VHH binders against p49116. Designs and how they scored, part 18

Target 1, 238 residues: p49116
Amino acid sequence: EGPLLSDTHVTFKLTMPSPMPEYLNVHYICESASRLLFLSMHWARSIPAFQALGQDCNTSLVRACWNELFTLGLAQCAQVMSLSTILAAIVNHLQNSIQEDKLSGDRIKQVMEHIWKLQEFCNSMAKLDIDGYEYAYLKAIVLFSPDHPGLTSTSQIEKFQEKAQMELQDYVQKTYSEDTYRLARILVRLPALRLMSSNITEELFFTGLIGNVSIDSIIPYILKMETAEYNGQITGAS

## First folded at step 16 (VHH)

Design gw3
Fold by ESMFold2, look of step 17:
Structure gw3 (fold): chain B 238 residues (1-238), chain A 119 residues (1-119)
Amino acid sequence: as target 1 above (238 residues)
Amino acid sequence: EVQLVESGGGLVQPGGSLRLSCAASGFRFEDYGMYWVRQAPGKGLEWVSTISWDSKYTLYPDSVKGRFTISRDNAKNTLYLQMNSLRPEDTAVYYCATHWLGSSPEDYRGQGTLVTVSS
């Protein structure tokens, strides 16, 4: 019952460390990425439909889609993040990695292809001028994907995804009534997200992860993170 | 140059409490998330806690959740770890770090601080 998302789920404000450094700074890149990850997870767990699925289902769902949510976040926040500058710094870092024999030639090709795919995805989303409501529903569509292996409650997840799709359709039709093909153009962008590699995203944006520990392994703890208003107005808990 | 100095370790009885501090310098501490990791004798590094730059988010593994509290004072460039209900398995050298999970050699500044939980 009721809409899947409220207007409060449309707000997605990323605050960057300041100032942005003149040269490559792994700490800046990792901090920027961590802020986006936390914002994305805070957003996801605030959705009543997500809360209704239970902790095991929530964890499985986010493990399957966190990279897609993160990539949508990168596209939505590309200007605020100065993403082009960050990607240029990462390319320079990759040159250092080959000099230090840290990456094989085959791996470097994989990573460069991923960077190109990411750039193209972000450019295509910017060209379509995707708004905050559209991003919120796109994130919901990728979050409530029943197609991933190993999920439980797939019937309920599918119902939530269908509801997100219907609410997006209604929003686009009312807001962009003169553009009959806008919904179709938006939705055909989503398959590209499944081509993004989570382990390459980790290497690009979360350099410094401990050995065999990955974002996948910490998802349960991020979903249970304690939340506080930094000015003391409202405190959150998980 | 980034510098991190841990302090506050010591010997404590099971069930006791201890407060660790990490003095930070050489970067804008208030703009970066901070991390605690630990290394028990003969073991690898274990993530202990994370706090976001603005203290809005804190994260804990199940092994310490409810017993440990991470906090920071951005005006003093200091990170804290309050450890309550300590257990012998909490015995380790504790390090603070500036990276997401503290996995780079450059992430560990100083010597760490030893916590020993023993009767």
Scores: ipSAE 0.570, ipTM 0.815, lowest interface PAE 1.8, mean pLDDT 84
Fold by OpenDDE, look of step 16:
Structure gw3 (fold): chain B 238 residues (1-238), chain A 119 residues (1-119)
Amino acid sequence: as target 1 above (238 residues)
Amino acid sequence: EVQLVESGGGLVQPGGSLRLSCAASGFRFEDYGMYWVRQAPGKGLEWVSTISWDSKYTLYPDSVKGRFTISRDNAKNTLYLQMNSLRPEDTAVYYCATHWLGSSPEDYRGQGTLVTVSS
């Protein structure tokens, strides 16, 4: 069997709305987040092993790990998207919207802690200077996690995860041969992703975009999304 | 100020077709995904379709998939919704909005255009 990932899966380019507004608004933040989410899911779709699992299993996997994938994407694209500025804007919006009657003190604390965790994670990844290949493999490891409840084909998922791990190991050994502990240093960052609430992430980045429609509910549609080129061919042939 | 103006609604028989338009102003239309939502009488808002800023991707719920087509002309700052094989259950006020994914109460939207499917 060929490699789990190819060079095509290493490319992860996020295009931001331009120009960046002087004052970041909810619209800009939501659009940016949506683009990243889509890019992440599209990336997953592009993996042959992912396709081999079937639609139902694919949907279940993405539902289970979208927050982790999204967060890895944030880390990877942090500079391009000016993540620190976005997070600051989110905090400002929260502060302005915090009315005593809308959010409990406990909820505010939870949200702020989540923002801190997110920032800390991204900073930690930046300090490690994670490259595009490493990010690709980390995303694959996260994507093919067999330990989520309700998954089918767990044996196959596990095999894919192992393959991702092996390929990452080989890559790190080859590329960073002088840093014997780099692999371990990278992998120990993954547990931090599980500590982040998908609900809070959704609230922070997607409230202005999703409304009453949850990311969970929209994932199946994103995974079934067709390119305009494909649709144009179908309509033109009629 | 963001302005969205929907048009193209009307009365149509079951099985008929309509094309809705949404004229956008007050923001860089070409940088943002757009979507359609609808509200039937006595019901909440329902997401109908989404298109990316670059028109490379379109998204539909099962309720309208295969019947509705979302498109855009960035040069004209206009969003479109081609509706074919219309059903009575498609009767609603249709709104365009500025975000990539589903509808939000905080989204900018127009006054809407009424589509009535009735025999």
Scores: ipSAE 0.492, ipTM 0.777, lowest interface PAE 1.4, mean pLDDT 88

Design gy1
Fold by OpenDDE, look of step 16:
Structure gy1 (fold): chain B 238 residues (1-238), chain A 119 residues (1-119)
Amino acid sequence: as target 1 above (238 residues)
Amino acid sequence: DVQLVESGGGLVQAGGSLRLSCAASGFRFEDYGMYWGRQAPGKGREWVSGISGDSSYTAYASSVEGRFTISRDNAKNTLYLQMNNLKPEDTALYYCATYEYSGSPEDYWGQGTQVTVSS
């Protein structure tokens, strides 16, 4: 078997909607998030190992880890997205909702904590100066996680995850030979992803776009999206 | 239009072997992963084995791992499933399917070929 990931899987370029408005409205945020989500799923779809798994398994994997993939994408694309500005805008929108007494105190706390976790995670990744290869392997490790409930073919998934982990290890050893603990520092960031609520992420980034439709329900459609359609979505020419 | 036509099924005794074929048309075969599924009587559809577009990766359900081998010939637009050491529990209608991405969440699959394994 060849490598799990190739150089083509390292490329992860997000194109933001243009023009950027002075005031980041809900639509802009949702569109930006949608593009990142599509990019992330398209990335997964481009992995041969992923292609070798059945539809149900693929869908289940993505459903289980889309929030983690999305969050890694946010971290990776934080500069291009102006993520800090987006998060600030989200907070501002939430404040308006708070003033209108639309949210409970507990809910406000949950949402704000989630935003903080997102920001902190992205900041931590930036501090580590994670490169494109490392992100690709981290995403692969997240994608091929066999420990999600309800998955089938967990043995195969585990093998793919192990391969991703081994390749990451080799890459880090080769590229960052002077930093013997880099791999460990990178991997210990992954648990933070599991602590983040997919529901809250969905609400913050996607409710303005999909309304009452869940990310879970649209994942199969995204995975079946044609490349041309995806590209059109990225360029805004659909 | 995507078309998949399965063949190679039949009646075999336990421990026997079969080789299934799936002829594909209507899409760029080499660009897409393919997989075999099966449906046993009274059961739902079950994924059996998959292969990437470039054949670099294969995957198998635990129930068939080590006994079945998936392969493809992109020049012939054909998917194969070598089935060895067949068991009665392998009795099912076997179908091939593709991840042809057309914006639809549904897989494209053929009518299937019947595999019956007797005790």
Scores: ipSAE 0.759, ipTM 0.901, lowest interface PAE 0.6, mean pLDDT 91
Fold by ESMFold2, look of step 17:
Structure gy1 (fold): chain B 238 residues (1-238), chain A 119 residues (1-119)
Amino acid sequence: as target 1 above (238 residues)
Amino acid sequence: DVQLVESGGGLVQAGGSLRLSCAASGFRFEDYGMYWGRQAPGKGREWVSGISGDSSYTAYASSVEGRFTISRDNAKNTLYLQMNNLKPEDTALYYCATYEYSGSPEDYWGQGTQVTVSS
């Protein structure tokens, strides 16, 4: 079997809706997040190892990890997205909801803690200056996680995850040979992704897109999209 | 329209071999991963083996690993399953499937070909 990822899997270009509105709103945030979600799903679908596992396994893997892939995408694209500005707009929206007495205090606390955890994660990745190759392998490690309940073919999934880990190790040691501990610093960031709430991510970024359905329910549709339709969703073209 | 036609099934003694074929049409075969599944009477469908569009990756259920080999010929739009050292437990209707976009969340499946392994 060749390498798990090729150079085509390193390219991860997010195109933002234009022009950027003077005041960020729910529509702009949801469109930006939707483009990232579709870019992430298109990326996963393009991996030959993923293709070999079949649709039931593909759907199960993506349902288990879409929020982790999305969060890695946010970190990778934080600068081009102006993520800090988007999160500030979300906080302002939450303050309006408090003043209108539309959310419980416990829920608002959960959402604010999630926002700060997300900012902390993105800042830590920026401090490490994670490059495109490293992001691609981290996404692969997250995608091929054999530990999620209900998965079939876990031995094959574990094999692919181990290959992603090995290729990341080889890349880091070759490219950052002067920093023996870089791989360890990168890998210790991954557990934070498992603690991110998909429910809160949907509330923060996808309220206008999904309505009363979850991203979990549309994943089979997203994975089956034609390539031209993916490109339209990634760029916002219809 | 997508069409998948399986062939090559039959009655085989335990320890024997069969080679299944799946002729594909109606889509760009080389762009999509392909899979074999099987269904014994009264049981649910079981994923058996898959292969990427360019053949660079294959995957196998643990029950068949080492005995079955999946392959494809993109010039002929044909998927294969070489089945060696067959066991009575391998008796099932074998079908091929493709991961092709059509706006449906479900895979496209063929009609199946019966494999019966006698003791």
Scores: ipSAE 0.330, ipTM 0.734, lowest interface PAE 4.0, mean pLDDT 85

Design gy2
Fold by OpenDDE, look of step 16:
Formats: C-alpha cells, sequence, structure tokens
Structure gy2 (fold): chain B 238 residues (1-238), chain A 119 residues (1-119)
C-alpha cells in the first residue's frame, strides 16, 4: 500500500479575496473563511484514502472535524490571511455588539476566550515552525479520527489515522533528525483543537455569509462541489 | 447523465461466493472514488466497501473485511466486488455509488442487484 499522502497533498495555497479593504468588514472575513473551509474540505477529498470511504462516512468525518481542520488551516495560512488583523476586526465588531447590549456577559467571555484560544494556537504553531508536510499529516490525523461519536467503520478510519501518524513520524525523523522530541511536541498541540467550540467558530467566521445555514448542513454540498467550480467561484468572487 | 448498472447478484448458499459488477457511464469514472453499499430488508443503507479513483486505496466495513474485495477497471468503467465466504447476514440489495463531484447535492447510485445467501 502506498503512502497516505503525496506531495500534492502538501500544497495548501489559500487565495484571499481581492482587494483587501481598509476596514475588514464581515463580508470579507466570511469570504476568506469560506475559501479556507472549501480548500480544507477539498484537500480532504483529494486524499485517496478519504475517497475510499463511503459518502456517509466521509460526510460524518468532515462534520466531526471541520472546526479542527479549519483551525489548522488558519494556523497554516495565518500569514497569508493576516489572521491577526482578521481577529482584531472580529473583536472590534464584537465590541460594537457589546455596546448595543446584544450579547450577555457570559457570551462575551466565551467568545473572547475562543478568540484567544485561536490566537494562542496559531502562535504556538508558528513558534514550532510547522512545515507543509507536518500540517498535511496533522490534518490527516485530525480527519481520520475514529473517536467521534456516531461514526461507522471506525476500524478502517483508525487504520488510516495510524498510517498518517506513522508517515508523520517517519517524516519528522528524517527531516528533523536532531530534534528527537519534535514529533511529540507537534502532536501535543492537537488536544487544543478539541477545546475549541465549532459553534463559536461558525459564529465568528461564517454567520455573516451563511446566515441561518449551518456549516454542518453545507458540508455535503461542499464535498460534492467540483474543484473547477470552486476555483471559478474564487476567481469570480470580488 | 450518470448511470450505474449493477449485476452479478443471485442466490447462493452460505460459504459461497459472488462477484458483483457495476457499469458506470456519464462521468469521468477514473476521477472519482466508488463504493458499494447494501440495504437489507427492513434496514437502512449500509456502506460495504470503497475504492479511490486511482485504486490506490480500498476500504471495507468491519463486517466484510477479509471476505470482500473491491476493485475497478477504469478502462472499462467498471467497479467490482468479489464476495467470498458469504453469510446469511450479507443478504441485501447491493448498489454501487459515487459522489460524481459535479456540484450536485445528489448521490448517484444504481438500482442495485439482489444478493441472497441461504443458510
Amino acid sequence: as target 1 above (238 residues)
Amino acid sequence: DVQLVESGGGLVQAGGSLRLSCAASGFRFEDYGMYWGRQAPGKGREWVSGISGDSSYTAYADSVEGRFTISRDNAKNTLYLQMNNLKPEDTALYYCATYEYSGSPEDYWGQGTQVTVSS
């Protein structure tokens, strides 16, 4: 059996909406986030092992881990996205909502903590100087997680996850031979992803664009979207 | 239009073997993963096995692993399922399916072929 991931899966290039506005409005943020989400899901779809799983399983996997994939994508694309600026803009928008008494104190705290967690995670990944291969494997490990409730064929999923982990291990040992603890240092970051609320992520990055439609509900559609269609949407988007 | 036509089903005794075929048309077959599903009487749809577009990866449900083998011939636009050591619990309508990533929310699957395993 061949490798789980190929060099083609290492490439993860996000194209941002152009032009970047002086003031990052909700639409720009949502559009940027949507592009990242689409890219992440289509990345998953490009993995042969993922293709080999049935549609129900694929959909369930992505539904279970989209927030983690998205967050890893944020970290990986933080520079291209100007993530710090985006998050600052989100905070500013929240402040406006606060002033209008639209949010409870508890909710404000939750949202702000979530933003902090996102920033912290992305910063931590940057400090580790995670490369494209490592990101690809981390995403694969996250994608093929058998421990989500309601999944079928968990044994198969687990095998794929194990393969991803082994390949990551081999890569790290080969590429960073002098850093014997790099693998552990990288993997220990994964639990942070599970602490992040998908609901809050959805609210922060997608509410302005999808309205009352949930990410959960559009995942099957995104997974069935042609890459060409996606690319066309990106190029056609102002 | 996407068309999937299953064949090869039948009545077999427990321990027997069958080979299912699925003829595909209406899309670039090699570009898409394919999978077999089944539906037993009174039960919902169940994923059985899948294969990547390039055949580099296969996957199986726990219930059929080691007994079933999925394969494909992209030159013939055909998907196969070799079923060995069949059990009564394998009795179902078997269908092949694909996403056919065309932006449509609908799944494409055939009408199915009946597999009946007698005890």
Scores: ipSAE 0.729, ipTM 0.874, lowest interface PAE 0.5, mean pLDDT 90
Fold by ESMFold2, look of step 16:
Structure gy2 (fold): chain B 238 residues (1-238), chain A 119 residues (1-119)
Amino acid sequence: as target 1 above (238 residues)
Amino acid sequence: DVQLVESGGGLVQAGGSLRLSCAASGFRFEDYGMYWGRQAPGKGREWVSGISGDSSYTAYADSVEGRFTISRDNAKNTLYLQMNNLKPEDTALYYCATYEYSGSPEDYWGQGTQVTVSS
C-alpha cells in the first residue's frame, strides 16, 4: 500500500467567476462558493483510499464532513476568494436587516457568532502559514473521520485516518524540522471545525441555489459529476 | 455501454475457498474504482470490498477482512475476489460494481454470481 496522498492531491486551484461585479451579490457569492464546494468534492473523490470505499460509504462520509472540508477550503483560498470582502458584505447586509426588522435578533446574533468563528479560524490558519501539503492532510483527516453516526466500514475509515495523521507527522517533521511544536499547533485547530454549522454555511454562501435544496441532498450528484462537465458548466470557457 | 459479468460462484464447504471474476467492458476500466457487494436472501445489499483504479488501495468490510482479497488486472479488464475460510454467513449473490464518475447518481452492477457455503 502506497502513500495516502501524492503530489497530485496537493493541487487545489480555485478559479473565480470573472469579471468580479462592482457590487457583491448573492449570485456571485453562490457561484464562488459552489466552485469551492465542487473542487472540494472532486478533490475527495480523487483519493485512491476514497475510491476503494464504494458509493454508500463515500456519500455518507462527505455528507458528514462537507462543511468541515468547505471551511478548510475557505481558509486555504481566502485570498483568491477575497473572503474578507465577502464576509464584510454579508455583515453589512445583516446589520441592514436589523434596521429594517426583517430577521429576528436572536437569529442574527447566531449568524454573527458563526461569522466571527469563521474569521478566527481563517486568521489562525493564516498565522500558522499552513502550506498546501498540510491542508491536504488536514482535509484527509477530516474526510476519514470514523466517529460520524451511521457509518459502515468504521475500522477501515479509522485506518485511513491514522495513515493521514502519520503522513502529516512525517511531512511536518521533515519540512519544518526546526519547529518542534508545529504539528501540535496545527492539530489543535481541528476541533473548531466541528463548531461550524452546516445550516448557517448554507445560508451564508448557498442561498442562490436553484430550489430550496440542502447540500446534503446534492452530494451524490456532485460526486458523480465529471470534472470536465463541471468546468464547462461553471466557467463556460473553452 | 458498461457491461459487468461475474463468474466463479458455486457450492463450497465451510472453510473452503473460491475465486470470483468480473469481466468488465464499455469504459476505461483503469480509471475507476471497483467493488464487490453481496446480497443474502431477505437482507439488503452489503458492500464487501473495493479497490482503487490503479490498485494502490483496497478496503474490506469487517466481516471479511483477513479472509477475502480483492485484486484487478487492468490489462485484462478483470476484477477478482479471492475468498478463503468461507463461512455459511458468506452465502449470497455476489455482484461486482463500478463507482463510475460519469454524472450518473447510480452505480452500475453486474448480474451476480451465487456463492453457497454449506456446513
Scores: ipSAE 0.429, ipTM 0.775, lowest interface PAE 2.7, mean pLDDT 84

Design jk1
Fold by ESMFold2, look of step 17:
Structure jk1 (fold): chain B 238 residues (1-238), chain A 120 residues (1-120)
Amino acid sequence: as target 1 above (238 residues)
Amino acid sequence: EVQLVESGGGVVQPGGSLRLSCAASGFTFDNYAMSWVRQAPGKGPEWVSTISWRGGTTLYADSVKGRFTISRDNSKNTLYLQMNSLRPEDTALYYCTRHPYSIPFKGDYSSQGTLVTVSS
């Protein structure tokens, strides 16, 4: 009973590391990306329907979709993050890796194609002028996706996804009543998210995590953090 | 000056236990998440466990879950790793790593390491 999302789930405020360095560097990029990842995971955790699935299902669901949520977050926060500048800095680091013969030609091709796909996705979302409510429902649709392999409780996940789709439809029809095709234009962007490689996202934004740990290995830690520890992690250090 | 000094390594029989300590100085210890990392002979570094700044959240590698316990005492600026039911494959150099609050799981300072050897 009740709506899947409330107005509190529309709030998605990303705070960038300050001050911005004279030269963008790996540290600034990793910190910016980490803040977005934490924001995205705690956004998901705040949803009552997500809480209702239980801890094992929650962890499995986020491990399956974290890259899609992260990519939607990049698109939503592209201006605040100066994402085009960050991607340019990443390309520069790739050129340094070529100089040192650290990457194969096939890998370089894969990474550059991924950067291009990411830029095109973010540009398409900007052209559609997707608002905060629409982003919240799109994130819910990708979060409650029942078709990832290895998930349990897929019937309940599917019901929550359908509810997210219905609420998005109702919102778009009410808010953009003169634009009959807006919902369709928005929804056809979602399949591009499945083309994004989580492995390459880690190389672009989360380089060199300790002991070669992957993002999907640390997701349970992020999801389990008490709110006080999360707030202190983001705000409370020198 | 940042210092992380570990102790408690040694030789132990399979099935035995050891308790590692990592004493911190030169920084505000309870502003940092902490991890244990190990490096077996001839292998790359392997993450073992992480504990949050206030100690409320822990995470373990699958290879050690149920056998190892990470803890911290912020009043003593000390990180611990209790290692039970040790196996020969746990033989490694163990070191502690601090994580900036802004980039979790990317360590910015590591200790020298203490050797743990599990053999008959």
Scores: ipSAE 0.369, ipTM 0.701, lowest interface PAE 3.4, mean pLDDT 85
Fold by OpenDDE, look of step 17:
Structure jk1 (fold): chain B 238 residues (1-238), chain A 120 residues (1-120)
Amino acid sequence: as target 1 above (238 residues)
Amino acid sequence: EVQLVESGGGVVQPGGSLRLSCAASGFTFDNYAMSWVRQAPGKGPEWVSTISWRGGTTLYADSVKGRFTISRDNSKNTLYLQMNSLRPEDTALYYCTRHPYSIPFKGDYSSQGTLVTVSS
């Protein structure tokens, strides 16, 4: 059939909470992260191939890769989000928490390394000057990953991933014809996403959630919500 | 002033039903997603359910899925929780919380909540 992605899937505009507080509190960070998460999930939902997999498979797929999608989103929206400032704030909050909660040395190390990996990844993507099309295709490749445990329709997922890869290749070849190794350079960044813990990401960005709420639990809610409903609330249009 | 007032709690036998209400005032109710949260004695707060600002989308904790129903009447600035097939483990103080955006964030406002006791 037609291409996996269209030009409509290239647009990825994050709207930050306004106004920005002088002090980046947990709520602001969580809200910012949540908006990115919603944007990422609704982006996925807008892909016809994604819809074709069915609701159960879709949910499972997103549950498996949300951290990677989120991280790619962080990289793509790093400037708009002032990611460096957010991460600095997170570190500051973490330091306070460490003192109060007496976290183990090993845990502290893990969390700090995770923050470092996030920064490094985003910086690396910025250095590569990844454009909107490339991000869209990279997200698609990450989304349609058949190698997650418990997935159904893995053959179909694999086909979609291959299609994403091929379209990316074609795009890069067309757009960056003078750079023969660009495709390879951008693809080799994907493994870094798998090194990042979803649990730690959740801990860093989503501590503002109520009680026992997890991203895993929120994903079905996000996927079921109409985009217009969410946007209306954000913009105050309704 | 933002105010949330819960009501409808009480003592019921296992298998019984209750309907909780949360009356909102001091803010534009239909601009906020709403959630129910409960806290049992000696335990931390547990998220129960969330409903979007228009009521078009709902989410439930696995522990209450199929038994509880969240709803809202924006014309009355009221949030509801229909609780059926109640169990002893549902015993808790139940609170409602507003969310500026359709994510269950920790609320800035706390109320006294309404006590639900399920016992034989």
Scores: ipSAE 0.483, ipTM 0.771, lowest interface PAE 1.3, mean pLDDT 91

